# Ledger of designs, part 218: VH-VL binders against q0atu2

Target 1, 119 residues: q0atu2
Amino acid sequence: MLDKKARIRTSREYRNVFEKGKRLSGRFLIIYYVENALDNNRFGFITNKKIGMAVIRNRIKRQLRAIVREYQGQVKNKHDIVLVARAGIGKSSFEGMEKDYIAIMKKAGLFARNANKID
Key: E = the ipSAE of ESMFold2; O = the ipSAE of OpenDDE; V2 = 0.75 times the mean of E and O plus 0.25 times the DockQ between their complexes.

## First folded at step 9 (VH-VL)

Design ud11 (framework fv_recibokibart; at its last look DockQ between E and O 0.84; V2 from the best seeds 0.00; counts 0 for: pae O 2.2 > 2)
Fold by ESMFold2, look of step 9:
Structure ud11 (fold): chain C 119 residues (1-119), chain A 121 residues (1-121), chain B 108 residues (1-108)
Amino acid sequence: as target 1 above (119 residues)
Amino acid sequence: QVQLVQSGAEVKKPGASVKVSCKASGYTFTGYYMHWAKQAPGQGLEWIGEINPKSGGENYNQKFQGRVTMTRDTSISTAYMELSRLRSDDTAVYYCARDKYYWEELYFDYWGQGTLVTVSS
Amino acid sequence: QIVLTQSPGTLSLSPGERATLSCRASQSVESYYLHWYQQKPGQAPRLWIYEASSRATGIPDRFSGSGSGTDFTLTISRLEPEDFATYYCQQYGDTPYTFGQGTKLEIK
């Protein structure tokens, strides 16, 4: 599980990212992101209802949390980032989701250290 | 009625810059992303980038990165696209188009009428 | 980036005929993120079919969209004079967003 400090928790916090930030679309994910005034990153997760039933959406959310957790040390600090799982992600593999996350975070310029290690 | 009304045609010299405007009406300007696209004569459409009109946050097609700047003025519901260091292959009609803020129903439902930019010596 | 290849480049048909316009993606695109636009000379594009198969507001039911994965089709069951235009497919599946090069549907 992500630490409490690394979670976007309230509707107001989510709204701030959507209204004040930028977005980028990947194959399975859309990220919305904005600089925050903290000393750390925070992550939020949303699953598109078109993905399927709640059990499938909850599984995907868990998988995305695991991916974010694995790479969080490589993310530039002071960002609030919301990952939205797009329709079709339920048919992807964990590795497919992971590759998409890496690609879209690079396009957003959100990876900092060991960028050459990732690819 | 949703409308996107763009500024008039421009004729520019190579090396100059052009700034095209897109004035929105009939909807809440800050509730939709604004996009810009290029259509060279006899060619298809090419996406240039998008701007979050509430924050001014933007993302560009890498092909245009470094030459394009998108801005907006929320007080007059107007988006702008500036293209610098113009060259002859920038001659095109430039369109603004909107889509929703969120992750569903992402398509360009309304377009501006287009702005012809001609780059010639 | 995802390249969309439309075929044919030009399709010459008469009113009353059936038109089939193809759009092939270089990588799989979810149907929810593939769209079609109609453009007539001197006019802006107009949303025509969204999410591969849904007609935009006011679009007649003679227009239908289909396909998934890498292959998508726009079909016009019985051409009317107003249907002669250029049609573009567009993907919102991965940045940069891309359009096909267009199929010009012209009167024979």
Scores: ipSAE 0.625, ipTM 0.880, lowest interface PAE 2.0, mean pLDDT 91
Fold by OpenDDE, look of step 9:
Structure ud11 (fold): chain C 119 residues (1-119), chain A 121 residues (1-121), chain B 108 residues (1-108)
Amino acid sequence: as target 1 above (119 residues)
Amino acid sequence: QVQLVQSGAEVKKPGASVKVSCKASGYTFTGYYMHWAKQAPGQGLEWIGEINPKSGGENYNQKFQGRVTMTRDTSISTAYMELSRLRSDDTAVYYCARDKYYWEELYFDYWGQGTLVTVSS
Amino acid sequence: QIVLTQSPGTLSLSPGERATLSCRASQSVESYYLHWYQQKPGQAPRLWIYEASSRATGIPDRFSGSGSGTDFTLTISRLEPEDFATYYCQQYGDTPYTFGQGTKLEIK
């Protein structure tokens, strides 16, 4: 789904975001974000067993990737962003998840000023 | 052996600023988020904000946005909370509290002893 | 924001009695993110119950936590003199993180 260049892939990359970045907690998501030295954004996704069974975790990851991809062009450049799925997200609808993502990203100020699909 | 030791009581006039310190020991200071809470006399607790001691990244309760500044000095494992444009309703005990984990167990497991800030003309 | 409402505001009981403290959330909160703290006069809050039902280190087994969704309960099976204090629930489900207004457990 997401281009390899747009993904956080290594433990070191994840650690860097957690240690050097900021975080914001939403209802279903916690985002960790930090500026990178690249020309593109990278996204990471974390789920844990508190979310539910593997099938649920995989579904959540797919949904989160879909959401991120949809709004990718509207996110400020040069950021590494990790999405941590919180307990309860498995009970959320896709729309609810999307709403939470938008809300938390807005709060973080990560959307471009001219973003027109953020509602 | 985790300890959070806060600075002493402060008396300020309206419009002034106060800076409360919280010195951490017994653990890796940069490994845990630090939170601050407000407790007015005889009242409950109110979350003010959090800071990542390693990066200095902070998030504030919107209620305090624009008046609160959280910082840290990693060299002495100390977190700071500064509140500006003080008013009478800022009179309270302010606590620092450690957040145990980034996303798994999110609760305040250790607290400072509190710092009384009195704002009076 | 998520508002936590505790009841009763004050609970007057005698040692040996059973205490039941309620915490109601304005919206659903996952149990993982509902915690209880104990506070005595002149002291800082102390973590007491975390994740709705887990006792913090050193907390006697006469304390128990339960609940889900919007309704959570802290129960003390048999009150000891040292248990009289104010108890606060707190949610970590959404920012801003919020506390209940507290239940003061006092000696009758």
Scores: ipSAE 0.297, ipTM 0.824, lowest interface PAE 2.2, mean pLDDT 92
ESMFold2 (binder alone), look of step 9: mean pLDDT 93; pTM 0.944

Design ud12 (framework fv_recibokibart; at its last look DockQ between E and O 0.89; V2 from the best seeds 0.00; counts 0 for: pae E 2.7 > 2)
Fold by OpenDDE, look of step 9:
Structure ud12 (fold): chain C 119 residues (1-119), chain A 121 residues (1-121), chain B 108 residues (1-108)
Amino acid sequence: as target 1 above (119 residues)
Amino acid sequence: QVQLVQSGAEVKKPGASVKVSCKASGYTFTGYYMHWAKQAPGQGLEWIGEINPKSGGENYNQKFQGRVTMTRDTSISTAYMELSRLRSDDTAVYYCARDKYYWEELYFDYWGQGTLVTVSS
Amino acid sequence: QIVLTQSPGTLSLSPGERATLSCRASQSVESDYLHWYQQKPGQAPRLWIYEASSRATGIPDRFSGSGSGTDFTLTISRLEPEDFATYYCQQYGDTPYTFGQGTKLEIK
């Protein structure tokens, strides 16, 4: 599980990312991201009823958290990043989600230059 | 009454730059992403990029990366698209169009009237 | 990128006839992210059908959208004179967002 310090937790924090950040749409994810004034990254996760029942949404969140955790050390520091699950994500494999995450994070330029787990 | 009003037609030489404006009214300008699209004569539409009017954060189609700059002036609810190093194939009508910040409705519900940019020697 | 291919390129019909426009995606697109726009000469595109099957505000009942995956269709049950225009499909499923090349619906 992500450390509490690495989580976006409040509505205000989410709003800040949406309003002040950039966004990029991938196949399964939309990411909203903005620089923060902290010494660490924070991640948020959004799912809605369009992607499926609560059980599915919870599974997706769990999978996304696992992906984020796996690559956490390779993300440029001082960012708030919100992952919004898109409609088709429920039909995707874990590997598909991971691939999409990597792709969209690359597009956003959020990986460190020396990142070695994003091939 | 949502309206997007764009600047007038432009005629430019190759290598020059053009800056098209899009003034928004009838809604909260900073509440919606602004997009730009290109339509060459007799051709379809190409997405150029988007900008968050509140933050100024922008994302561009890679095809236009390095030549396009999107900005905005929130004080007058106006978005701008600048295209540099113009070439003949940049001749087109350029449109601004909005979509919401949020992910529930991701389509272009309102469009500007378009701005013709002609690039010729 | 996702390529949208529309067919036919030109469709010549008479008022009162049924029109069927196709939009094929190079890869699967969720219905929520497939939209249609109408454009008349000298005018900007106008949102027509959103999320594959929902009519935009003010769009007549004779227009309908359907499809899923890679195949989407816009249908006009009974053509009216004002319906002759170019129709574009557009996907919001992945960046860069892309449009089909359009189907020009012209009067026979």
Scores: ipSAE 0.455, ipTM 0.862, lowest interface PAE 1.4, mean pLDDT 93
Fold by ESMFold2, look of step 9:
Structure ud12 (fold): chain C 119 residues (1-119), chain A 121 residues (1-121), chain B 108 residues (1-108)
Amino acid sequence: as target 1 above (119 residues)
Amino acid sequence: QVQLVQSGAEVKKPGASVKVSCKASGYTFTGYYMHWAKQAPGQGLEWIGEINPKSGGENYNQKFQGRVTMTRDTSISTAYMELSRLRSDDTAVYYCARDKYYWEELYFDYWGQGTLVTVSS
Amino acid sequence: QIVLTQSPGTLSLSPGERATLSCRASQSVESDYLHWYQQKPGQAPRLWIYEASSRATGIPDRFSGSGSGTDFTLTISRLEPEDFATYYCQQYGDTPYTFGQGTKLEIK
């Protein structure tokens, strides 16, 4: 799981990312991102209600947190990043979600170190 | 009533720049992303990029990266697209279109009337 | 980049006939992210069908959309004179967002 320091928690923090940041869409994810004034990254997670019931949506969130944790060392610092799981993510494998995350983070320029080596 | 009104037609020579405007009314300008699209004569539509009008943050189609700049002036609810180093194949109608900020209802619900840019001679 | 290929390029039909317009994607696109626009000469595109099958406000029920995965269809059950236009499919699934090349529906 992500450390408490690395979590976006309040509605105000989420609104700041949506209203002040940029966004990019992938097949299963939309990311919203903005520079923050911290020395670290923070991540937020939103699941689209169309994905399914709470049990399914919570499982998707856990999978996305695991993916983010795996790659967090490669993410440029000082960013607040919200991952929105799109309705279609329920039909994806874990590997499909991971591939989509890598691709969209590269398009956003958020992977810095050895981005071309990322699986 | 939502309305997007674009600036008038332009005639330019190769190598010049053009800046097209899109004035919004009937909604909160900073509550929606603004997109731009190109349609060459007799051809289909091509997405150029988007701007967050509140922050000015942009993302461009890589095909246009380096020649396009999107800006806005929130005091007059107006978005701009500037295309530099014009070539003859930049001759097209350029449209602005809006969609929502958030992850639901992501489609271009309102479009400007289009601005013809002609690059010749 | 997701390529959308529409067929036919031009469809010549008479008022009263049924029209079927195809949009094929180079990779799977979720229905929530596949949209259709209508465009008449000299006019801006207009949102027509969103999320593959939902009609935009004011769009007559003779228009229906369907499909999933890589194959999507726009059907007009009985053509009216005002329906002759160019129709574009568009994906909002992955950047860059892309449009099909259009199907021009014209009077035979």
Scores: ipSAE 0.479, ipTM 0.843, lowest interface PAE 2.7, mean pLDDT 90
ESMFold2 (binder alone), look of step 9: mean pLDDT 93; pTM 0.945

Design ud13 (framework fv_recibokibart; at its last look DockQ between E and O 0.76; V2 from the best seeds 0.00; counts 0 for: pae E 4.1 > 2)
Fold by ESMFold2, look of step 9:
Structure ud13 (fold): chain C 119 residues (1-119), chain A 121 residues (1-121), chain B 108 residues (1-108)
Amino acid sequence: as target 1 above (119 residues)
Amino acid sequence: QVQLVQSGAEVKKPGASVKVSCKASGYTFTGYYMHWAKQAPGQGLEWIGEINPKSGGENYNQKFQGRVTMTRDTSISTAYMELSRLRSDDTAVYYCARDKFYWEELYFDYWGQGTLVTVSS
Amino acid sequence: QIVLTQSPGTLSLSPGERATLSCRASQSVESDYLHWYQQKPGQAPRLWIYEASSRATGIPDRFSGSGSGTDFTLTISRLEPEDFATYYCQQYGDTPLTFGQGTKLEIK
């Protein structure tokens, strides 16, 4: 769903975001983010094992990828961003995840300043 | 074994700045977020913000945004919190506290002893 | 911002009695992100109960935590003299991190 260039691929790339980045917590998500040296954004996804079995965790990852894809054009470039699904996300709706993502990204200042309103 | 030792009490005038230090020992300093909290006399606790000690990346409570700066020196395992444009209601004990890097356990297992900052004209 | 409201503000009891301390959140908080601290005069807070119901290392089993959603409780089954202190709840289920205003548990 995301371009291959827009994916965080390796364990080293994930560790770099956790070790070098900032963190913001929302109701269902934590984002870790750091500036990169590229001309584009990259996204990574991690699920908390308390969420449930692999089927459930994979469904949540797919939903989060869809949300990120929907809003990726509004995100400031040159960032590596990891979305961590928190233990409570299994009880959320797609809309709930989406609202939480929007809120966190606004708090992080990762949406473009003069972008259209996002609700 | 884990210790967070803070700098001593400070007396400041309104409009000045204060910089409080928090020296960590007994653990890997860059493996834990460092947080700061305020406790005004006879009052509860208020979160000021956090710093990633490896990168220096910060996240502040909006109430303190623009007046607080958190830094660290990894070579001496020390975190700092600077509060500027001090007002009389900034008189408080300021605590440092650590939080695990692991995202699933967001609580403070160790605290510094506190630093009293008094702001008086 | 999630506001945590603790009640009562002050609880005056004798050793041997049962204490019940309440923490109410302005919106739902996952139990994993709700924690309790004890603070005695002149001391820093100490982690007491984490993730709503798990006792920190060395905390006696007379302390128990419970609750979910918006309502959380710290219970002390039989008060000992050393239990008289102020107790704070804390959440990090949303940014900013917030504390309750505290319940002072004092000896009658």
Scores: ipSAE 0.317, ipTM 0.794, lowest interface PAE 4.1, mean pLDDT 89
Fold by OpenDDE, look of step 9:
Structure ud13 (fold): chain C 119 residues (1-119), chain A 121 residues (1-121), chain B 108 residues (1-108)
Amino acid sequence: as target 1 above (119 residues)
Amino acid sequence: QVQLVQSGAEVKKPGASVKVSCKASGYTFTGYYMHWAKQAPGQGLEWIGEINPKSGGENYNQKFQGRVTMTRDTSISTAYMELSRLRSDDTAVYYCARDKFYWEELYFDYWGQGTLVTVSS
Amino acid sequence: QIVLTQSPGTLSLSPGERATLSCRASQSVESDYLHWYQQKPGQAPRLWIYEASSRATGIPDRFSGSGSGTDFTLTISRLEPEDFATYYCQQYGDTPLTFGQGTKLEIK
């Protein structure tokens, strides 16, 4: 589980990522990312009504947190990263989400050089 | 009252570089991503890339990766696209376009008038 | 990348007739991320239909958009002289953004 230290929690923190960061759009995710002044990474998650009902949105968030947690140790340090779920994500499998996450993170160059769990 | 006004037509030799400008007005320049598109004569539209005017962060179509550079000057609300190592097939009209991005709205609601770039020896 | 294929390439019709333009995607695209633009010679593209079925501001109600998945359609119920132009579909379902090759609607 992502601890509080690894979470973006405030509106100001989210705003900072959106305004000052870069973005990359994938099939199911858009990531916004910016370097932070910390020694750790922080992750945020955004879902909107077009994804589906609250139950679905919550499921998606849980799945995304699981994915982020799985690869957390392989992400370059000192980044704030916000994952925005796109409309079609509710129809995707967990593996599909994971694949999209990996693809986008690769494009962003956010994985460490020694990352070995990335297919 | 949103307007995107681009720089004038350019004629370049192969191997040269061209820098097209897009001046925005009527809205907060740093609040919207700016995109660039290519349209060869008699052909369709091709996406080149995007830039966050506030941060300067950019993403490019892989097809143009290594030859395109997008920048901006926030003091004059102007975005720039530079294309280097020009070749004949770079001859096209280039457009800037504003991305209306409100999480659920991802389309180009305003376009520049276009800039013709001609590459010939 | 997602390839958008428009058909027909050229559509020749007369004012007053019904026009049906097709846009087929190589893979499924959410309706929220499929848009249409109109372009006349010597002019920049203009947003026409957004999110598959929503008319942009100022667009007459004779224009309509529909579709889902891989098949999208732009329909003009009764053509007016000013409607003859090239129409492009565009997707933001995945990066890179892509456009269809366009359908040229010309007067017969």
Scores: ipSAE 0.397, ipTM 0.850, lowest interface PAE 1.7, mean pLDDT 92
ESMFold2 (binder alone), look of step 9: mean pLDDT 93; pTM 0.949

Design ud14 (framework fv_recibokibart; at its last look DockQ between E and O 0.72; V2 from the best seeds 0.59)
Fold by ESMFold2, look of step 9:
Structure ud14 (fold): chain C 119 residues (1-119), chain A 121 residues (1-121), chain B 108 residues (1-108)
Amino acid sequence: as target 1 above (119 residues)
Amino acid sequence: QVQLVQSGAEVKKPGASVKVSCKASGYTFSSYYMHWAKQAPGQGLEWIGEINPKSGGENYNQKFQGRVTMTRDTSISTAYMELSRLRSDDTAVYYCARDKFYWEELYFDYWGQGTLVTVSS
Amino acid sequence: QIVLTQSPGTLSLSPGERATLSCRASQSVESYYLHWYQQKPGQAPRLWIYGASSRATGIPDRFSGSGSGTDFTLTISRLEPEDFATYYCQQYGDTPLTFGQGTKLEIK
């Protein structure tokens, strides 16, 4: 449900985030993030084979997209952010992924309001 | 072969600053994150922070935030850690260590030999 | 932050004996992100076991790691004199990265 301008789409765009930004590890997610020259945020998502079969990986992606959409209004603008699903994320609940996303985004200084729905 | 060579031991007075270097060889410097860790005499290891060698972007352990600055010079494959407003409890061996740039198999596979920083009057 | 508690603090054993070193985490850590390092006096730490159970390059097979969740173990099946060292567990499961306080394995 993120619109097209809020998506990181190409390999070059993903590589730019990795090479020009910072990273931060959470329990189920790693984020790579960099300030962009746009007036909006963009999000990318990576799952790998270690997490499980395609059905599981697609479920994780859908859950992460839903979490990002729910909190997108709280994210400081002008950032490209790639969420990488870590091994073990398949054992987490939706609530667990949501809590981890909130925590890691706060540690990165990317939440302007510090809102938390699970605390 | 991969090697991380750190600058020599330093003796400093309280209130001063120290800058430790870590020169990399045997690999593409800009393809690995650099981390720094502290080991006080007779004690364990404490993570200080990391730097992206390509961008210079850093994340620090909050415990050191405000007193530590990490930089690098890609032209000489060297990372730096500067610690300011030194106190006696900053006396420690400081290590650099690298890990992979991407998210899989993140561990410190190579370490520098360590730099002893002694803070005393 | 995740606190890693190692026990015992010091382990005194003879060559040929089996050594068991414990690392407990204050919160669950995915085993892929739990690592062990060996450090000898005057030297830098060396990667020893990664992902809880995988030996780093060149590490003898008498060393094995196991565990999941909050409880992790490093085992040396038959202790050799060169195994004298301090062993640290380390987690890469959450930021800040943390180490245990170490177990010093000394020859009796």
Scores: ipSAE 0.750, ipTM 0.901, lowest interface PAE 1.2, mean pLDDT 91
Fold by OpenDDE, look of step 9:
Structure ud14 (fold): chain C 119 residues (1-119), chain A 121 residues (1-121), chain B 108 residues (1-108)
Amino acid sequence: as target 1 above (119 residues)
Amino acid sequence: QVQLVQSGAEVKKPGASVKVSCKASGYTFSSYYMHWAKQAPGQGLEWIGEINPKSGGENYNQKFQGRVTMTRDTSISTAYMELSRLRSDDTAVYYCARDKFYWEELYFDYWGQGTLVTVSS
Amino acid sequence: QIVLTQSPGTLSLSPGERATLSCRASQSVESYYLHWYQQKPGQAPRLWIYGASSRATGIPDRFSGSGSGTDFTLTISRLEPEDFATYYCQQYGDTPLTFGQGTKLEIK
């Protein structure tokens, strides 16, 4: 589980990422990312009603947190990263989400060079 | 009142570079991503890339990767697209376009008038 | 990338007739991310339909958009002279963003 220090928690923190960061759009995710002044990465998650009912949105968030946690140690340090779930994500498998996450993170160059869990 | 006004037509030799400008007005320039599109004569539209005017962060179509550079000057609400190592098939009208981003809805609600770039020896 | 194929390439009709333009995607696209633009010669494209079925501001109600998955349609119920132009569909279901090759609606 992501600890509190690894989470984006405030509206101001989210706003900072959206305004000052870069974005990359994938099939199921849009990521916004910006360097921070910390020694750790922080992750945020955004879902909206277009992806489905609250139960679905909560499931998606759990799955995305699981994915982020799995690859957390392989992400370059000192980044704030917000994952925005796109409308089609509710129809995707967990593997599909993971694949999309990996693809986007690769495009963003956010994985460390020594990352070995990335297919 | 939103307007995107692009620079004038350009004529370039192969191998040269061209830099097209897009001046925005009528809205907060830094609050919307700016996109660029290519339209060859008599052909359809091709997406080149996008830039975040506030951060300067850009994403390019892989087809143009290595030859295109998108920049902006926030002080004059102007976006720039530079295309280098020009070749004949770069001859086209180039458009800037603002994206209206509401998380799930991404479309181009305003376009520049276009800039014709002609590449000929 | 997602390829959008429009059909027909050229559609020749007379004012007053009904026009049906098709846009087929190589893979499923959520309706929220499928848009249509109108372009006349010498002019920039203009947003026409967004989210597959929503008319942009100022667009007459004779225009309608529909579809889901891989098949989308732009319909003009009764053509007016000013409607003859080229129409492009565009997707943001995935990057890179892509456009259809366009349907030219010309007067018969």
Scores: ipSAE 0.347, ipTM 0.837, lowest interface PAE 1.8, mean pLDDT 92
ESMFold2 (binder alone), look of step 9: mean pLDDT 93; pTM 0.948

